VHH binders against q9y6x5. Designs and how they scored, part 416

Target 1, 379 residues: q9y6x5
Amino acid sequence: LPPKLLLVSFDGFRADYLKNYEFPHLQNFIKEGVLVEHVKNVFITKTFPNHYSIVTGLYEESHGIVANSMYDAVTKKHFSDSNDKDPFWWNEAVPIWVTNQLQENRSSAAAMWPGTDVPIHDTISSYFMNYNSSVSFEERLNNITMWLNNSNPPVTFATLYWEEPDASGHKYGPEDKENMSRVLKKIDDLIGDLVQRLKMLGLWENLNVIITSDHGMTQCSQDRLINLDSCIDHSYYTLIDLSPVAAILPKINRTEVYNKLKNCSPHMNVYLKEDIPNRFYYQHNDRIQPIILVADEGWTIVLNESSQKLGDHGYDNSLPSMHPFLAAHGPAFHKGYKHSTINIVDIYPMMCHILGLKPHPNNGTFGHTKCLLVDQWCI
Key: E = the ipSAE of ESMFold2; O = the ipSAE of OpenDDE; V2 = 0.75 times the mean of E and O plus 0.25 times the DockQ between their complexes.

## First folded at step 17 (VHH)

Design hb7 (framework vhh_8dlx_2; at its last look DockQ between E and O 0.89; V2 from the best seeds 0.80)
Fold by ESMFold2, look of step 17:
Structure hb7 (fold): chain B 379 residues (1-379), chain A 119 residues (1-119)
Amino acid sequence: as target 1 above (379 residues)
Amino acid sequence: EVQLVESGGGVVQPGRSLRLSCAASGFTVSSNWMSWVRQAPGKGLEWIGDIYYGGSRFYNPSLKSLVTISRDDSTNTLYLQMNSLRAEDTAIYYCAKGKDLDSIAFDHWGKGTLVTVSS
């Protein structure tokens, strides 16, 4: 029978939460598996882009999901959290569940991972839940484990997505230890539920499980606002995305818009598309707008209002506050091994290896993850 | 000392509802997975359902529409709500504590509470 893999994301789980809070269930998971202490994610450090990078192994410029809010000038199409189902946006890459279920005697299942309810290349996940944030973890877990245990052809790749600790990180900020302790304890208990259920069903010993996240969270403040209206009139541009990476489509000469913005705040970098730092790998896609504004860590770009967020993400991917972790357990993985760092794009070729799939061209490096795997030489 | 004390049993008419309680001491209910199990007269043990650490619940498929498990962390108490009771639901009802974080076995049981469904 082919190897099976469950990929789990707890959204917005900052890597250093593991050191600063108690996780008895997750630590027991790690003790019998592997830990990567820091995963360097992709710029911009937002939810849709980074979840798609995990499952495609591609930088955002290459897979085409370049932000949570996008505009395509040629087709005049818009993308947002509430308008994300047009395959047009997703079709610049092939996510792992599509490749997996096109193999003979294989299917894929999904409990709300971004894109799994979209027919990408005319292919939707074999079993899936339509996204609905009101659906409990219990129901997501029940569906995914039922599909793993009872499907024909067998489910060999499955995904599970949960919105926490991202939602609470935005609400309280990562520095609110009292509230975040309660939130993170609940998440650890849900990891316990996952492991317990897999054991009850007899799946635990032969299922590979990856628990990871898309990004971290940084503290925001009402004292760290950048008021864009103070620097430029709305009539000069179309705002595609606002904070912490603003996407600016000029309505007048691009140089004029750039000049009005370049000295707007010492806490914001203003880039013409061709001047975006090469290390971001964030230039070569038509969905990246001609001007982007990148706020410093903890700063919020606003139009003419106060921000309600106490925590945010989307900042420079070199910032440790933006980095998630990765833990894994199963027959493919070593027991009790800790690794310092990988790139988030490295997860895709590793998953393809575990599943026996030929990876599509991607930006990941299989060698970066070799030490996690029992069938590889770690030198 | 770990203790589980069931209560709320008694004689009820068919079609009625009943809520059973399981008061726990010597451990924290929410730090464990917990179960309800019953034994009808002359029969073996029948699993009713579980509640896990984070509150995820799983039920015997034949009973799913008739029962609800809950817990109250502030009182360290597990509950079983039963609806539309039938004569065949006559049984001793037990709560049980899971052995360890990663075990599927039970290590502690209550003494049970008798529910008699009779007209």
Scores: ipSAE 0.645, ipTM 0.876, lowest interface PAE 1.5, mean pLDDT 93
Fold by OpenDDE, look of step 17:
Structure hb7 (fold): chain B 379 residues (1-379), chain A 119 residues (1-119)
Amino acid sequence: as target 1 above (379 residues)
Amino acid sequence: EVQLVESGGGVVQPGRSLRLSCAASGFTVSSNWMSWVRQAPGKGLEWIGDIYYGGSRFYNPSLKSLVTISRDDSTNTLYLQMNSLRAEDTAIYYCAKGKDLDSIAFDHWGKGTLVTVSS
């Protein structure tokens, strides 16, 4: 049988949740498979960029999804979660489902993974659901498993996306033990649903399944706010993205805007585009704005509006609070193996290997995941 | 002791609706895979549907449009809502508890409740 892979994302699943909460279903999944305890994601640590990095193996500057909110100065186009359907934003890279689908006797399926409802390089997933947050996990699970089981040509790569625990993390903050316990229990139960359904359909033994996330969550507070209006008049710039990484498009001289912002707060670093630290790999794209503000962990950049979020993400990708995990099960993976850390871009070459696909040029390192795979030598 | 007790069965006219209950004791319904199955006279067991840990439900395609499975965590009760009943729906209806994720089998059954659809 051709290799099959299901990639599942629970948005905003912070890695250390596994240490601080109980996950009987997920732990069983891990016991029979592999765990990467920490995945270093890409900067900025936001949903669209990191999900696209998972499926392309590229840094944000390379695949072109550099934020959840973007602006292109040449075309004057805007990108947002409510306006993400223009292939213009996605075509700077080739995601794995496109690569897979272009192979003989293969098809791809997607349940609301970012970008999967958009024709990229004139190719759209053979099976997909339009993004709708109101659609239940049950319906998503039903569709994805139906496609995996009954499609012709066979679905060999599938994605499944779910918005929790990110939404709840924002609402309650990751340090709310009571509410987050409830939320994370539901997530674990959904993992149980997934595993149960796969077993019921006879898919479990032959399907490779990766469960991962795009980013973590840090605790925010009303006591840790950076008000830009205290530092610069709003008429002097356009805000393309706000917090915790603000993208600033100056309406006046860039240097003047920079000078007004550079000392705005001791808890915020201000960078001219050319001065963005190299370790972020967040410089070489026209969609990155002339000035970037990066708030310290747990600090929120605001205007004259109060933020209701008690948790947020998007911070420095070296922060443990921003890191997700990766668990996997299936014929390609060892059983009962734990690994400390990989980079999120490393997932792509691994998935390509599992599926027998030639990867496009990417920033991942296949060597980082070899120990997870049964067919590889692990030194 | 694990127990499952079905109720709500009886004689009903065609086109009517009926809700069956399955009261569970000795375990938590929401922590287990639960199923409804039925057996018509002279026929084998027929799977109706499942409800999993997170509440995901799956149905027999032949019956999906006519049935809904639900549960109440507070009362530890499983439900089967049936609509537009037909004579062919006459059967003993059973609720069953699934084993853990390591086995695709049931470990406990109710005694069943008889549903008779007749004019």
Scores: ipSAE 0.894, ipTM 0.956, lowest interface PAE 0.4, mean pLDDT 96
ESMFold2 (binder alone), look of step 17: mean pLDDT 83; pTM 0.829

Design hb8 (framework vhh_8dlx_2; at its last look DockQ between E and O 0.84; V2 from the best seeds 0.77)
Fold by OpenDDE, look of step 17:
Structure hb8 (fold): chain B 379 residues (1-379), chain A 119 residues (1-119)
Amino acid sequence: as target 1 above (379 residues)
Amino acid sequence: EVQLVESGGGVVQPGRSLRLSCAASGFTVTSNWMSWVRQAPGKGLEWIGDIYYGGSRFYNPSLKSLVTISRDDSTNTLYLQMNSLRAEDTAIYYCAKGADLDSIAFDYWGKGTLVTVSS
């Protein structure tokens, strides 16, 4: 049988949740599979960029989804979660479902994974759901499993996306033990639903399943705000993205804007585009604005508005609070193996290997995931 | 002690609706896979639908449009809503508790409740 892979994302699942909360279903999943305890994601640590990095193996500067909100100065186009359907934004890379679908006797399916409802390089997933946050997990699960089980040509790669615990993390903050315990229990139960459904359909033994996330969540507070209006007049710039990494498009001289912002707060680093640290791999794209502001962990950049978020993400990708996890189960994976850390871009070459796909040039290192795979030598 | 007790059955006219209840004790309904099945006279068991841990529901395609499964956490009760009942829906209806994820079997059954659809 051709190898099959289901990639599942629970948005904003912070890695250390596994240490601080109980996950009976997920732990059973891990017990029969593998766990990577920490996944170092890409900068900025936001939803669209990191999900696209998972499926392309590229840094944000390379795949071109550099934020949840973007602006292209040449075309004057805007990108946002409510305006993400233009292939212009996605075509700087080739996601794995496109690669898979171009193979003989294979098709791809997607339940609301970012970019899957857009024709990329004139190819759209054979099966997909338009993004709608109101659609239940049940319906998403039903469609994905139906496609995995009954499609011709067979679905060999599928994605499933769910918005929690990110939404709740924003609302309650990751340090709210009471509310987050409730939320995370629901997530674990949904994992139970997934596993149960796969077993009931006879898919479990032959399907490779990866459960991961795009980023973590850090605690925010009303006492840790950086108000840009105190430092610079709003008329001097256009805000493309706000917090915790602000993208600034100057309306006046860039140097003047920079000088007004550079000392705005001791809890915020201000970079000219050419001075962005190399470790971020966040420089070589025209969609990155001339100035970026990076707030320290737990600090929120605001205008003359109060933030209601008690948790947020998008910070420095070296912060543990920003890191998700990866668990996997299936014929390709060992049983009962735990690994300390990988880079999020490493997932792509691993998935390509599992599916027997030739990967496009990417930033991942296959060697980092070899120990997870039964067919590879692990030293 | 684990117990499942179905109720709500009886004689009903065609086209009517009926809601069956399954009161569970000895375990938590929300922590388990639960199922409804029925057995018509002279026929084998027929699967109606399931509700899983997180609340995901799956139905027999032949019955999906006519049935809804739900549960109440506070009362630890499973429900089966049936609409537009037909004579062929006459059966004993059972609720069942699923075993753990490894078994794909039921470990406990109710005694059943009889539903008779007759004009």
Scores: ipSAE 0.876, ipTM 0.948, lowest interface PAE 0.4, mean pLDDT 95
Fold by ESMFold2, look of step 17:
Structure hb8 (fold): chain B 379 residues (1-379), chain A 119 residues (1-119)
Amino acid sequence: as target 1 above (379 residues)
Amino acid sequence: EVQLVESGGGVVQPGRSLRLSCAASGFTVTSNWMSWVRQAPGKGLEWIGDIYYGGSRFYNPSLKSLVTISRDDSTNTLYLQMNSLRAEDTAIYYCAKGADLDSIAFDYWGKGTLVTVSS
């Protein structure tokens, strides 16, 4: 009876993989649903920030998850991939699963989407898995479909997260056709497993499914390194995050630190916080450090002269290499419709509409996604 | 032509383990979803479990702790491992191939292999 939505992320799925590799299962999903060819994500183009932007509709400066590594000078707290459970970091916004499960007779379920194992505003997803990258896709799929099929109150919003192709993109680089073909074939087979299971359980006809990603991937090289140690003494600053957007907390006068960095490399832009370009929407949060360093595409900021990265992301969000795609299928969506682009923040108000939820104030534009939906005039 | 041939059945003592094989030809087991089903004497078909395109496996809840489905691309073979066999597990065991992409129907079945659990 109530509308249901499953939101799926395959981390690091660059939009042009879809046209450069074969995806029989995903293409069948798209044929009976909708495709958005390019999703413009938020700066910085990192995992935690963009996953939270999808579920809040907010720019990073507004939701407070501004990077994968953060420091708050007032509270002296640190955030990282291994230290992400303090609700302090997440409480500057209200993600959609919190809003959803506060409705009468509704619950939310999560298989490892960032933040779903944290009690945000004293509310944790009704059903969830603690994050553990060793848990197989099979187990995540089994749990999420069991919760969708057998919960009281019913699960009306569910999320599922998978680490590929991001992990392999970092390891091999997006230009390694042989390894990436194998990786992407596996992902397409897992999409097949998802669709097959939903059909077997009788969920397919009445469940809305979004398959998307947080960012893309660009090729890196040992020949494209920016060595900070060659232009500034480490004792003059605290390093909060390194590459490709470095977050610099000066230990001395910030103008002195800025002057030592501004000519460090022609392949890096150095910004005082007040000078960060307005188009980034990346200025108005205390967690954004006084100086940031933004590497050019494919360049890596290092402290020493070694780097093991073959692929990376986090760069300027105007770069096509940083953009994912979005596909969707279900009773709320048209069949066989293709759309060129949306902003990643537009996904949140669309999801709220599908679920009948009142969206919190956000940066998305519902009008950008109207043509995907059967109940809207596309004009 | 698609063909499925089950083997490994026979008489086995209660409490023992048994592995059944399903040799496939005319298609690749790792490119399809596959299933095991059984039929006890005088009873209807009972679903045992499936293995999907990407290797995800789903089992009948009453059998989940007792069975394991696997496959081997190098031999194009589907397997059913059964443990702690009981008299109730006496049945003809069939493997089945899922129909075309996204179908929940089976399009090919084997002739089955008989497992008899002696008391």
Scores: ipSAE 0.628, ipTM 0.873, lowest interface PAE 1.6, mean pLDDT 93
ESMFold2 (binder alone), look of step 17: mean pLDDT 82; pTM 0.822

Design hb9 (framework vhh_8dlx_2; at its last look DockQ between E and O 0.94; V2 from the best seeds 0.80)
Fold by ESMFold2, look of step 17:
Structure hb9 (fold): chain B 379 residues (1-379), chain A 119 residues (1-119)
Amino acid sequence: as target 1 above (379 residues)
Amino acid sequence: EVQLVESGGGVVQPGRSLRLSCAASGFTVSSNWMSWVRQAPGKGLEWIGDIYYGGSRFYNPSLKSLVTISRDDSTNTLYLQMNSLRAEDTAIYYCAKGKDLDSIYFDHWGKGTLVTVSS
């Protein structure tokens, strides 16, 4: 039987939610598998970039999805949540589902993971759902399990994406215990649905399942706003992305724009592209704009004095509040093993190993995940 | 004590609809996976469908266009809606509770409710 892998993301699942709330279904999943308590994600800590980093093993500068809103200076193209289908944006890397389905007697399936409804290098996932946030978890689960159980050639790599707890984290903020408890209980019940269905189909013992996320969430406040219009006239730049990492394309001399911004707020760092800290690995792509503004944790960059969000992400990837978790179960994984941390880019080479795929060049380190795997010598 | 009590059965004409209820006590329906199963005269058990912890539902493919499973967490009650009933749908209908988080087996059954489809 070829090895099979299901990769699941619950968007915005902060690592410490696991310790601060009750998850009977997820804890039962972990008990029989492995847990990585903190996954160090990539800067910027946004949804599209981090989901693509998981499936390519690359930093954002290397895979080209550098934000949820982008501008490419060479082609003059714009990318956004509502304008993300052009393969141009995705073609700087090869995601794992493309490599997988090009192998003999293999196919890939996807329920709404970012990029899986795009023909990347003229190759779209063998089975996929077009992204539509109104599609229920039940329908996504039904399609994924149907494809895993009934396809020829067999589906050996599948993905499933769910928008929570990210959507609720933005709406309520992570400090709202009452609302977040309700939301996280629902998430745990959906994990229970996933696991139960896999057991009922006879897939549970021979399918490798990774449950992870792309980033965490931090508390925001109307008392922590940075009003960009108070520091610089909007006419002096083009705004490519706003908060918490603003991407600034100067319309006038770059140094003049920088000087107007550098003292705008003590709660915001202003970087010329060449001065972006090396630890971010966020410099070597034309889609990264000449000036970026990085708000301190919990601060929001606005063009006016109000914000609708009570929680946000996208901040410095060294912040624990930005880190998700990873749990896994299946024949490739140990049982009852806990690991403190890996880098999010390490997930890709691990998945390639599990599936017997040759990884493309990437930024991950297979050695960081060897202790999770039964076929590897761990010290 | 765990109990499951089906109701809503009876004699119905072909082509009609019927909703069965399963009142649960001694446990929380939404904390368990739940199932409907039927047994026609002289036949074995036939799985109708399941509803899981988060509300995901799965049906016998031969019945999925004819049935809908739902639950009401505030009344701790499971429902089976059946449409376009046929004589072959004559059976005793049972609700069942899954054993635990690690099991594909049932640990508790109702006594069943008889549905007779007769013209």
Scores: ipSAE 0.603, ipTM 0.865, lowest interface PAE 1.6, mean pLDDT 93
Fold by OpenDDE, look of step 17:
Structure hb9 (fold): chain B 379 residues (1-379), chain A 119 residues (1-119)
Amino acid sequence: as target 1 above (379 residues)
Amino acid sequence: EVQLVESGGGVVQPGRSLRLSCAASGFTVSSNWMSWVRQAPGKGLEWIGDIYYGGSRFYNPSLKSLVTISRDDSTNTLYLQMNSLRAEDTAIYYCAKGKDLDSIYFDHWGKGTLVTVSS
């Protein structure tokens, strides 16, 4: 049988949740498969950028989704979660589902993974759901499993996206043990639903399944705010993205704006675009604004309004609180193997290998995932 | 001791609705996948639908439009709502508990409740 792969994302699932909470269904999944305890995601550690990095193997500067909110100065276009359907934003890369569909006798399916409801390089997923946060997991699961089981040509690559525990992380903060315990239990139960459904359909033994996330979550507080209005007049710049990485488009001289912001807070680093640290791989794209502000972990950049979020993400991608995990099960993966860490961009070449696809040029390292795979030598 | 007790069956006219209950004891309904099945006179068992751990439900396509499965965690009870009943829906209705994630069979059954649809 041709190899099949289901990629599942639970948004905002911080890696250390696995250590601090109980996940009987997920642990069973891991027991029969593999676990990567920490996945170093890409900077900035936001939803759209990191999900696109997973399926392209590229840093944000390369695939062009550099934030959840973007502005292109040439075309004057805006990108946001409510305005993400223009292929202009996605066409700087080729996601794996497009590559997959270009193969003979293969099709792709998607349940609300970012970018899957957009024609990228004039190709849209053969099966997909338009993004709608109101659609239940049940409905998403029903559709994705139906497509995996009954499609012609067969679906060989599928994605499934769910918004939790990110939404709850924002609402309660990751340190709220009571509320997060409840939320994470629900997530584990949904994983149970997924596994049960796959078994009931006879898909479990032959389907490769990856369960991962795009980023973690850090605790925020009203006591850790950086108010930009205290440092610079709002008329001097346009805010493209706010917190915890602010994208600043100056309306006056860039140097003047920079000088007003550089000492705004000891808990915020201010970078001219050309001075952004190389380790972020966040410089070589026109969609990155002339000045970026990077708040320290747990600090929130605000204007006149205070943040209502008790948790947030988007911080330095070296922070453990920003890291998700990866678990996998299926014929391609070992059983009962745990790995310490990989880069999020490493997932793409691994998935390509599993599916027998030639990967596009990417930033991933296939060698980092070899120990997860039964057909590879582990160093 | 694990027990499942169905109730709510009886004689009903065509076109009417009926809700069946399955009271569970000895285990937590929400921690298991549960099923409804029925057996018409002279026929084999027919799967109606499932409810899984997180509440995801799946139905027999032939019956989907006419049935809804739900559960109440506080009372540890499983429900089957049936609408627009027909004569062919006459059967003994059973609730069943799934074994675990390592198997796809039931480890416990109720005694069933008879539903008779007749004019």
Scores: ipSAE 0.897, ipTM 0.956, lowest interface PAE 0.4, mean pLDDT 96
ESMFold2 (binder alone), look of step 17: mean pLDDT 83; pTM 0.829

